# Designs tried in a protein design chat: miniprotein binders against q56419. Part 65

Target 1, 326 residues: q56419
Amino acid sequence: MEGRTLEEVQEEVFKRHGVLVPKKELEDLAKALEEAGLLLTEKVEARLKEEEEKLKRERPMRLAGLSYPEGEREARAFLEAFRASYPGEGEEARVLLMPHLEPSRVPEVYGAALAALEKTPPPERIYLVGVAHRPLKEKAAALPVPFQTPFGPALPDLPALQALDALLPFELFNTPLAFREEHSLELPLFFLKGRFPEARVLPLLVARRSPELGEALKVVLRDFPGLLVLAVDLSHVGPRFGDTPLTRTLAEEARRRDLGFLERLAEGEPEAALAFLGANPTRIDGVEVVASLLPLLRERKGKVLAHRLDLEAPTLSAVGAGTLVL

## First folded at step 19 (miniprotein)

Design oe8
Fold by OpenDDE base, fold request of step 21:
Structure oe8 (fold): chain B 326 residues (1-326), chain A 84 residues (1-84)
Amino acid sequence: as target 1 above (326 residues)
Amino acid sequence: GSEDLEEELEQAIEEAEELAEQVEEHEEAGRVDEAIEAYYRLAKELARISEAARELGDEELFERAWREAIKAYDRARELLEETK
């Protein structure tokens, strides 16, 4: 480290590799390096290169044994329990909006997604569009490799991914390291793979609104039909996100924003949904995804199946989650 | 800036012109796999032209380039289906 702070190393790694390495991981690496006599930067770079080379073959599970069971039998029981947490019936989905929040926080919202999937004929492929919580080189990215799940690998639809890339003004296959720890794909994919074991997947991340993505996908969906899944959360309010501790007023505003957004999407008015949010003062994270997919959401009528604003008590913060079918 | 976008547009036009010639040569020679690849690449460059034109405020070029991108894509798809 030669006098560099962990923050400076984090910034340097981010600038070079487009990956934000958690400070705790850097601290653990720094300790391991003092023991090994290696420079932190060189070891971080070597580790990132190794991880990138692995991501050329497959995306391993990161949250198995934490957010969901690693074993297939236990994973099936997990799915059944989540489905049971939603007492209603679902509807057939052509587009599914579902959360990517920690499943245990909003079980009935995931249960509603499972209920919708029960009424949905098995798709040949799933377009899974998540939120990039890490920077991407481009507005959006894909990882064209198998994603590991307790139900076996979710295999990529390479022909459809190639077709999508051909219609984008940027390289779709960018920033593979952004997928390594991205839970916005991993958590929804658990439920999707568990329900549709034979479906191919197009794992997509959106960092910034890309209207071009929606237009390209509209063409690709003609030739490569499938289920479109928006893996997005809703409002993020409280101290973790720069607000005061959650109050009744703040919670009511978050719910109003979440439901007002989802209801306008359910009416087939995605532009009105975005306009309703304005400056997005409650930080709905799905806005860039919706803004990218406008051509696919227009005029589609649907239904809000579930919504929850979940309190994270230790931080007095809350996150909104919803399930919408179109 | 606008200068960078103009340079990107010019480069994409040059690449699209080269790819259009390659596509014709491959199709005339019966090199179907090479033609498919060239059409997908052509679609990509036309999409780049379209986006650069949109950002520069050239609505006509934006729409035209996007239509041509779809045509190149559709031709690649047609050739792919004929090879099955």
Scores: ipSAE 0.822, ipTM 0.940, lowest interface PAE 0.4, mean pLDDT 91
Fold by ESMFold2, fold request of step 21:
Structure oe8 (fold): chain B 326 residues (1-326), chain A 84 residues (1-84)
Amino acid sequence: as target 1 above (326 residues)
Amino acid sequence: GSEDLEEELEQAIEEAEELAEQVEEHEEAGRVDEAIEAYYRLAKELARISEAARELGDEELFERAWREAIKAYDRARELLEETK
């Protein structure tokens, strides 16, 4: 009924159904629908406000029983199985790039991350930087609350978060609801908390590149040393992502771009890695995080431990995932 | 627009000046916890000045304000360490 007069609606109903509905009845119906829509909107808004208040106290598991086991014993066995999916050895990481894609789709990529963590001294804290899949009020955000895991709560590093907030030109704690379903933090955190049960966490999301975040983190890391984790996926290609249908040629291009990106990062050349992608035709997910964190990635050489471009046959699409240590 | 950015810059400068007076007052009065919080807030306003200057194309102010933000932050950190 958008843009139509009541007379036009009345005529269309008469043509289709043979009934002439008086204008007053159409007006009454429109008012009733408007009132019902307002009440539904108020109910949804009240529910979201309730959820937001809960998220200011803790972030519960959303993917237990779906992406990983809820119970601690089963969760430890799950970690061991993923480690076994990667037969190689890791290397010590000061910076770790790992995926946030569904773990069962890329088991050896998560296994490579676990192998790296085995070689990494337990940090006091982990700077976990994910990708916001919902809009943030600012370029980046944090949620300074415990994140529940099967291994117990991952406690926030409140002093480090406060210090970080003090060096940013925006309020860091700005969009609690964006964390409600954010798997880019929850999935990597399962692996990190399982391996480093005593480490505190700075759970960070990037929506849009923020050079000021990287500069602030460089200062904060000087005083609050820890493990920096970029929890990002790589290429996203095919119809699920608004592209042409996946072909063998597109998949090969996505793989080449994923590896070229990772290898340039491994050479300590993050600007070259971004330049290599140009317009980012395969939609590598990690570019906004890397672009934010340039000061922390420059001149850090390392190694690509694993990569996989995982096919989604039902959607004719694919997503890339990798493990990089610096 | 650019007028909004200039107003934001002017507001941040006024806030930073007020906070600079507060940190001096708190330190002289021995109110160390208040001084720490004021230094953190000062660092934040200086970071806002720095970002606004970047967006306006004022490279000199951008870099100067960022250096001053780090100084205020470092002072808050020193006070925190001294009170351990």
Scores: ipSAE 0.853, ipTM 0.952, lowest interface PAE 0.6, mean pLDDT 91
Fold by OpenDDE base, fold request of step 21:
Structure oe8 (fold): chain B 326 residues (1-326), chain A 84 residues (1-84)
Amino acid sequence: as target 1 above (326 residues)
Amino acid sequence: GSEDLEEELEQAIEEAEELAEQVEEHEEAGRVDEAIEAYYRLAKELARISEAARELGDEELFERAWREAIKAYDRARELLEETK
């Protein structure tokens, strides 16, 4: 009944079915639908509150049995297969940029990340910075609870999270429900936990560029050293993202943007990487994360290990993914 | 607007002043855990002052407040390490 009068509905029913429904019956139906809608809203709100209360204790797996195996044995075999999909060798990472896309779409890109992790000494902690695909109350957020994985829980570094919160001009521990289904943390964390089972984690989400986050993290990293992981995708092009179907020209532009971004990051020029994107016409996912972490990315030279623009054939759309070591 | 930012700045200054007094009282009394907590809170309020100052275009206050935030943080960390 959105925007239609009862008279218009009555007329439409008459035209379609040859039945004149009394206005009173339509009013009663409207009320019943409104009551049903209210009941649905109340049930949804109650469920969200229950889930928020659960998130005070742990973040359960959401993609186990879908994107990766739930069982530890199968999960280990999954890691090995992904590593095998990348034929190269990795390099030691102090900063790792890796995807959060569905792993099956870009196996060699995750394989490159695993190759880098093989050359990386086990960190005490991992700063895992993902992308908030849902609104946050603040520019960034953290969830200070264990994240479930097939390899056991990824435990939070509470002292480092507290230290980070103390240096931020906003409450870090905000919007717990945004973490519930956020794949930008869950998918990378599978690979990270599988490789570094003893590392504590700082699960961070960025919704909007926060220069203050990078400055705060620079101080915290002095006292709480660890691996910085940027869990970001690259270009998003095609009909799912408001473009025309993928063409050679559009794919070439997406690749140019992705590689040009990663190469400038690899040269230690994150500001130049952002400037190169301009208005970000191919919708590189990692822009707000990189913009937030500039103090940590400056003057760090590294290497692009892998890149792929993966076609989603049913939608004629594509997503870029890359692995960069700094 | 700018008025809201000025109010936020004034509030954060007031809270930071109260926390600075509390820190001194806790340190003088030997309440180390309370002092650590107060220093972390003070660091946060100083970070708020710094950000509000930046948004208002007061570069001097921005830089000063951020330096003081780091000092408060560092003092909390020192006290935490002394308690281990």
Scores: ipSAE 0.819, ipTM 0.939, lowest interface PAE 0.4, mean pLDDT 92
Fold by ESMFold2, fold request of step 21:
Structure oe8 (fold): chain B 326 residues (1-326), chain A 84 residues (1-84)
Amino acid sequence: as target 1 above (326 residues)
Amino acid sequence: GSEDLEEELEQAIEEAEELAEQVEEHEEAGRVDEAIEAYYRLAKELARISEAARELGDEELFERAWREAIKAYDRARELLEETK
């Protein structure tokens, strides 16, 4: 009975069914439905509180059996199959940009990330910076708990996280529930933990650009060196994302924007990369992360290893993914 | 608005001044763990001062408070390394 008066409902019932239901009976029904809705809200809130308490101890796998295998042996074989999807050589990364798009959609892009990791000395820790798909209470957040993977738990670097929190003008540990289903951390972490099983992790999310995060990370990385990973996707174009239907012209523009962005990052020019996007008409996913991390990206040169603009035929849309080493 | 930012700045300054006294007291008393925590809290309040100053357009305070935040942070790190 959403958006209608009880009189309008009464009239419609009479028109359709020839029965005039007294207004009081409709009022009683509406009250009962409201009470049932309140009970459903209480049940949902209780479940969310339970999940929040669980997230204070660990972050479980949410995508095992969906995006990657749950068993360690099968997960190892899966990882190796992705590496094989990229026949090229990697390059040592001090900073790695990799996607968080469903791995089966862009296997060679994840394979390129694995190729880079093969050339990268095992880090003591990984700064994993994803894109918050749920609202955060602050511009950025972390969750200082083990993240489960098929390769064992990815343990948090608690001293580094504490140090980072101390240099931020907001509480870093601020939105546990935002991590519950956050694939931008879970999907890259599968690949990272598979290659660096002993590395600790700083699992970070950015909701809105945070220059203070980049400045704080610059200080923390001095004392806690490690691998910086930007877990971001690129262009999002087509009707699923509010555009006209995907055309050859729109796809070519998205590809040019993706590659132009990555190439400017590879030249150590992150400000130029952001400026190249202008109003970001193809909705490159990584702009808030890059804008947050400028101090860590400046003057760091590298190489684009892979790129795909992957077509979603049912929605006439596409999403870009790339692998960049710096 | 600016009044809200000025209130936040005043609160952060008051807290930073209190913490600055606490870190001195803890170090002189040999309470190393308490000193480390107080230095980390001091760094955080100085970072809050820095960000509020940036939003208010006070570039000198923004930069100075950030440098002081790093100093407090560095002192906490030094103490932590001494206890390893």
Scores: ipSAE 0.856, ipTM 0.953, lowest interface PAE 0.5, mean pLDDT 91

## First folded at step 20 (miniprotein)

Design ei4
Fold by ESMFold2, fold request of step 21:
Structure ei4 (fold): chain B 326 residues (1-326), chain A 116 residues (1-116)
Amino acid sequence: as target 1 above (326 residues)
Amino acid sequence: GDLIERLEELAEEVIRYLKEHGEEELAREIEEQIKDIIEALKSGDTESAIHILTELAETIARVLHRLGAPYELIYKVAKLLARVSLAARELGDEELFERAWRAAIKAYDLARELLE
């Protein structure tokens, strides 16, 4: 009953089937459909509450067997294959930008991240900042629980998370369900935990730019030094993302935007990187994260290690990924 | 908006702590100032209220630190000051924004000293 009146439905049934269904019977059917929808809503709410309670204890692997191997030995071999996909040497990172795109699509970009981690002294903790793909109740959020990986649990840095929460004008621990399926944390974490098995993690999500987050993190990093990781993708272009089919011109623009953004970040000029994107016509994924973290990115010079604009042939679309060390 | 509710929650805990630790006169003074601040916030005299709240919260953080209060309580003072700082920024008072943010960091530092 997609907007038709009961009289219209009644007339159509009579026309097609030769039976006049009383108006009351149609009204009863409409009531029954609404009641069934309410019962479905109650079941969904109960399931969501159950999932939320589980997330208060741990965040389980969701992509094992899909994006990376479930077993530890196979997972370690998987990491080494990705490292081999990038034959160059890395640079030490105090800040690392890496993708969260499906690893098999951009193996050398993840390999470049591994190469950087090889040059990076093992940190006591990793500030892992991803992009929220579900709404958050606040501009940013954290989930202070172990995240499971094939290499064992990535333990939260509870003292650092508590300190961060103390300097924010909002509750940091605000949307546990947003973490349930969040690949922007799970996929980078696989690589980070595999390389730094002893590091604790601050698993952070940004939904909307928060200057307050960057200012608070600057203070917290003073007392809790560690590796800052921006787990973000770059341009998203083509029909899957609302554009015309991918053309050479569109791909060239996406590549230019990606590299111009990364190069300006590499010069320690995050405001210039954001300004270069303007209205962000190629939908670079990392804008809200970079805009949140300006105090941590200013005057940090570094190097772009890898970039790829990866073609999705079936959808005539592409996604950019890069590796930047600062 | 939410500032009043956060202030009321913190005030209850701070006043209880001060009374339990022999600072009954200070607890009374703080309670009265907090009520005045809340009244000013409700009446729309927000900038003046936030200025006074910043000064009061700075005093509370120092007193709690002197008394060796649980660091978590001082973290709550730091968080309140971070909320005040944002409110000052939204009002366009950059001087108060910066003062409140520095005060938040100072309260945070005092809490950190008790952990060490």
Scores: ipSAE 0.875, ipTM 0.953, lowest interface PAE 0.5, mean pLDDT 91
Fold by OpenDDE base, fold request of step 21:
Structure ei4 (fold): chain B 326 residues (1-326), chain A 116 residues (1-116)
Amino acid sequence: as target 1 above (326 residues)
Amino acid sequence: GDLIERLEELAEEVIRYLKEHGEEELAREIEEQIKDIIEALKSGDTESAIHILTELAETIARVLHRLGAPYELIYKVAKLLARVSLAARELGDEELFERAWRAAIKAYDLARELLE
């Protein structure tokens, strides 16, 4: 709607769908979209500016009471239940690949991540690398503020973030609004903060592959050791993602690609993992993250602890999730 | 364009620092070299300009370290060298990329020495 009149929108809808929507209904919709922050009006711009200013101080919870409990007691019970959903034992992680999908969809995959964290000595800091589902100004970004959780704030490691910025050919601290509602950081952080309450965090987002990020992080990790976490989902297949409804054949292909990707990562061959996907026809979410972190993933052997392709029945679509320890 | 802007900003800060700490001759020399580098970048002699800029930035990092400059200023030199390394890679000059990247790490290490 940006730059178009209500009359132009009405005409376009009529041309495309053969339906004349009353102007009043379009006005009500525009108002609702404005209230939802989906239209850039002067009021929305002012609100976004205010939100951006708030993000200079902290990142509030957005999914508390929706994806996980807001209260600490209930949140601890939530962690325990998720851990219980995975019957196996974990391994010590230096690198952890885990999902950022809605936790209730893949509880045992998050349970496997918790099992790995049980075998991991408490790190001084966590490098949490998520997927940007919104555009970034640069290939990657960081938000150097506390992230709120039911277990208290996850505090940033400012010295390590500053060191990382010094070795990047772009401004690391960019696009703060992209972090406001980014679930790829918030959901994994719940589990990480619950297990390691004293760890500092480097919240990072990747929008596009940045080899420079991996090279810079390799240097920074020498001086600022910590746990590296890749918060990524795997295949996205079905109508929501432009495919036909999920079939046995499509599901088998998604699983093959997910497992083939994870297995090659487990062998310390991240380039082979990327090559195996080719054009990535099943839309593995974590490709740009892995492509950015190649120097940190090479020659590390590990284990795939869990995998699930979860069906979203209302849309006949599915999303893959996995847990890998290196 | 972005590299030139970042270079101008850093040069101004470095030159100011050097003048304030008794290195006036060096500051003048650096200012002249930066002007030449910017002119070369604008004229399209990018490879030569990047090579000279790498050497100059390495020297600046060492001088700032010797003077006990704020580590943040040396980090800015490291970041400039990282930008230069990317520019070299975009030109397809892998040798220049590696040189500039190693220089960035060295500048970073010099800054870290002032913090430890």
Scores: ipSAE 0.856, ipTM 0.945, lowest interface PAE 0.4, mean pLDDT 91
Fold by OpenDDE base, fold request of step 21:
Structure ei4 (fold): chain B 326 residues (1-326), chain A 116 residues (1-116)
Amino acid sequence: as target 1 above (326 residues)
Amino acid sequence: GDLIERLEELAEEVIRYLKEHGEEELAREIEEQIKDIIEALKSGDTESAIHILTELAETIARVLHRLGAPYELIYKVAKLLARVSLAARELGDEELFERAWRAAIKAYDLARELLE
């Protein structure tokens, strides 16, 4: 039916099957398909509405049993194994940049994050800023509900979230459905909750750069101190992302951009980090998050603890991941 | 458009609160000013309207604080000022942006004082 007339469809059926279907029957079928489509759409909308209502109460685990263990005992063993995969020692973090990639792909990078967390005093709250891989109604959003983890629920800091909303020129609490399956929060939160079971969380997503978010957070952090976590990946290269298969040259370029970005952040020069990427040809996904948090990243010196460009062999594509402490 | 709607909603709530707490004259004055601001915004005199709105919102925050209004209402004033600051930035008026943003922080701080 895409662009075809009923007459054309009738003719095609006649040519293929030798049967002349009356136009009226085709019209009835088209109407029935349209009605079925409408019904399906209504059902989908109703389901989405139901899920949105559920998200007013809690955000359930979506990746338990897939990306990490569902059971607490197994989850603790998982954390220990990931920590063991990084042979180095961490540093105290006020700001932690860590990946949100599938943990099994970059275990030592998550291990480095855990190493940093070992040297970090337990925060009262964690500002967890992820990347929105789904559209948001606003440039950024928060979900002010408990997030389920194998270690129990990560509880929201409602007073701090309310304070943040008061200083934003848009509604912070928007697009709850975008949080439903967002792994950029769920995966890092597993590690964070496992290390800091008593910390409250501010789960934030950034879709587009919002300088206002960084300015508002700077004020809020004065009254509500905590650990800032940037849950971001780095370069995305190869066929899955519109490039040729991974080559030595492409991998070297991805690594150069990843490390150049992280090093400039480690020097306390986030604007220089953004400028270094230019048009971002290797598609570092953390750009919009960093651009939103400039006031919080300026003049903070730190250290790159780990980096990996991980090959996805079936697609000959690669994703960069890093751990940075500030 | 969004700013006008948010302004109307907040104005209604503030005016109601003021009338209920014996500030009827002030409520009338604010109502008149809000009408003028909305008219100016609709007519395209955006810059002047935003200046006046910033001053008015600052005053509202102080009055609400003095009256011991719920902190949530003052947070709404802070949020309005944040919206105004963004509008100023979008117009390229950096001075007005800074003024409105500082006012937003002040309103926020006034609200926080009521929570201590």
Scores: ipSAE 0.855, ipTM 0.945, lowest interface PAE 0.4, mean pLDDT 92
Fold by ESMFold2, fold request of step 21:
Structure ei4 (fold): chain B 326 residues (1-326), chain A 116 residues (1-116)
Amino acid sequence: as target 1 above (326 residues)
Amino acid sequence: GDLIERLEELAEEVIRYLKEHGEEELAREIEEQIKDIIEALKSGDTESAIHILTELAETIARVLHRLGAPYELIYKVAKLLARVSLAARELGDEELFERAWRAAIKAYDLARELLE
């Protein structure tokens, strides 16, 4: 009843139905609706609190049966099929950039990541750095709990996470609810856990660039060596992302931006890669992660193994994905 | 403001630990310096307060390490120094930023020694 008085409502009811509803009854209705709205809010808040407490113990699979198979045997066959989608050989990675886009959309890009993992000695731990799709209380966050996979739980590296937290000017263990549905960790983790079943994980999210995170990680990696994974997507173009419909020109620009970004990273020039994007007109997803991790990317040369700008015909849009080893 | 609250919390733990382990005079000296640092922070004399805090935190980390304190307490000193380092950067004092960050790493290294 915003913008209307009870008298105005009363008049409209009379015009429509020929009855005069007392003002007191309209007041009682308004109060009841307000109370019902408050009660609904309380129920939602209680549910969110319950979910948050569950996430302090473990992070369950959310995408099993949707993006990857639930059963271990089928999941292992799934990995083999994705590896076969990329017929080339990989190279050893100390740093791996891989997508978090729906795997069926870019099978050869995930296949290239698997090819790189084949050449990579099994690490003791994996620093898995995704992109926060929900707000974080800080620039970055971690969730120090087991992440469930079809290959068993991916156990957190608690000593390394504690060490990382000790070198940050903010609390690292913030915002558990942001991890509840975060596919940028779950989708890459399926592939990583499948190839490195004994590796522990540091599940990290970046919401906003944090130079402090990169400097802290440089120290922590000295004492807790492992595989660094940037789980990021590239260009996002078209109406789904606020553009005009996808054109050949826009698609060519998105591909040029994706490849130019990856190639400069492969030259060990992460600052140049960011500068190449300028205002980031094609909305490359990985910029905040790369900007956070500059100390770990400088002077590290490598190779782009795969790239795909995947078209979404129903939305006239596209998303880029790539695989880079450093 | 936030730095003051974090410093007060750490100070209580450090002072309690030192008193419980026979370092009453050192605990008193640290408490006095912390009061001076907090006063300087509240009065807006942040850069000078951060210089003194960096030096005090380095001393605290070394003392806690010498006494065999829980490594977690020394990690908290490293974290305070990381906060100080960020504050120095925000003031535009790059030299103090680098000093405080190096001190954070040193405190972290001392905590790591106790884990082994």
Scores: ipSAE 0.885, ipTM 0.956, lowest interface PAE 0.5, mean pLDDT 92

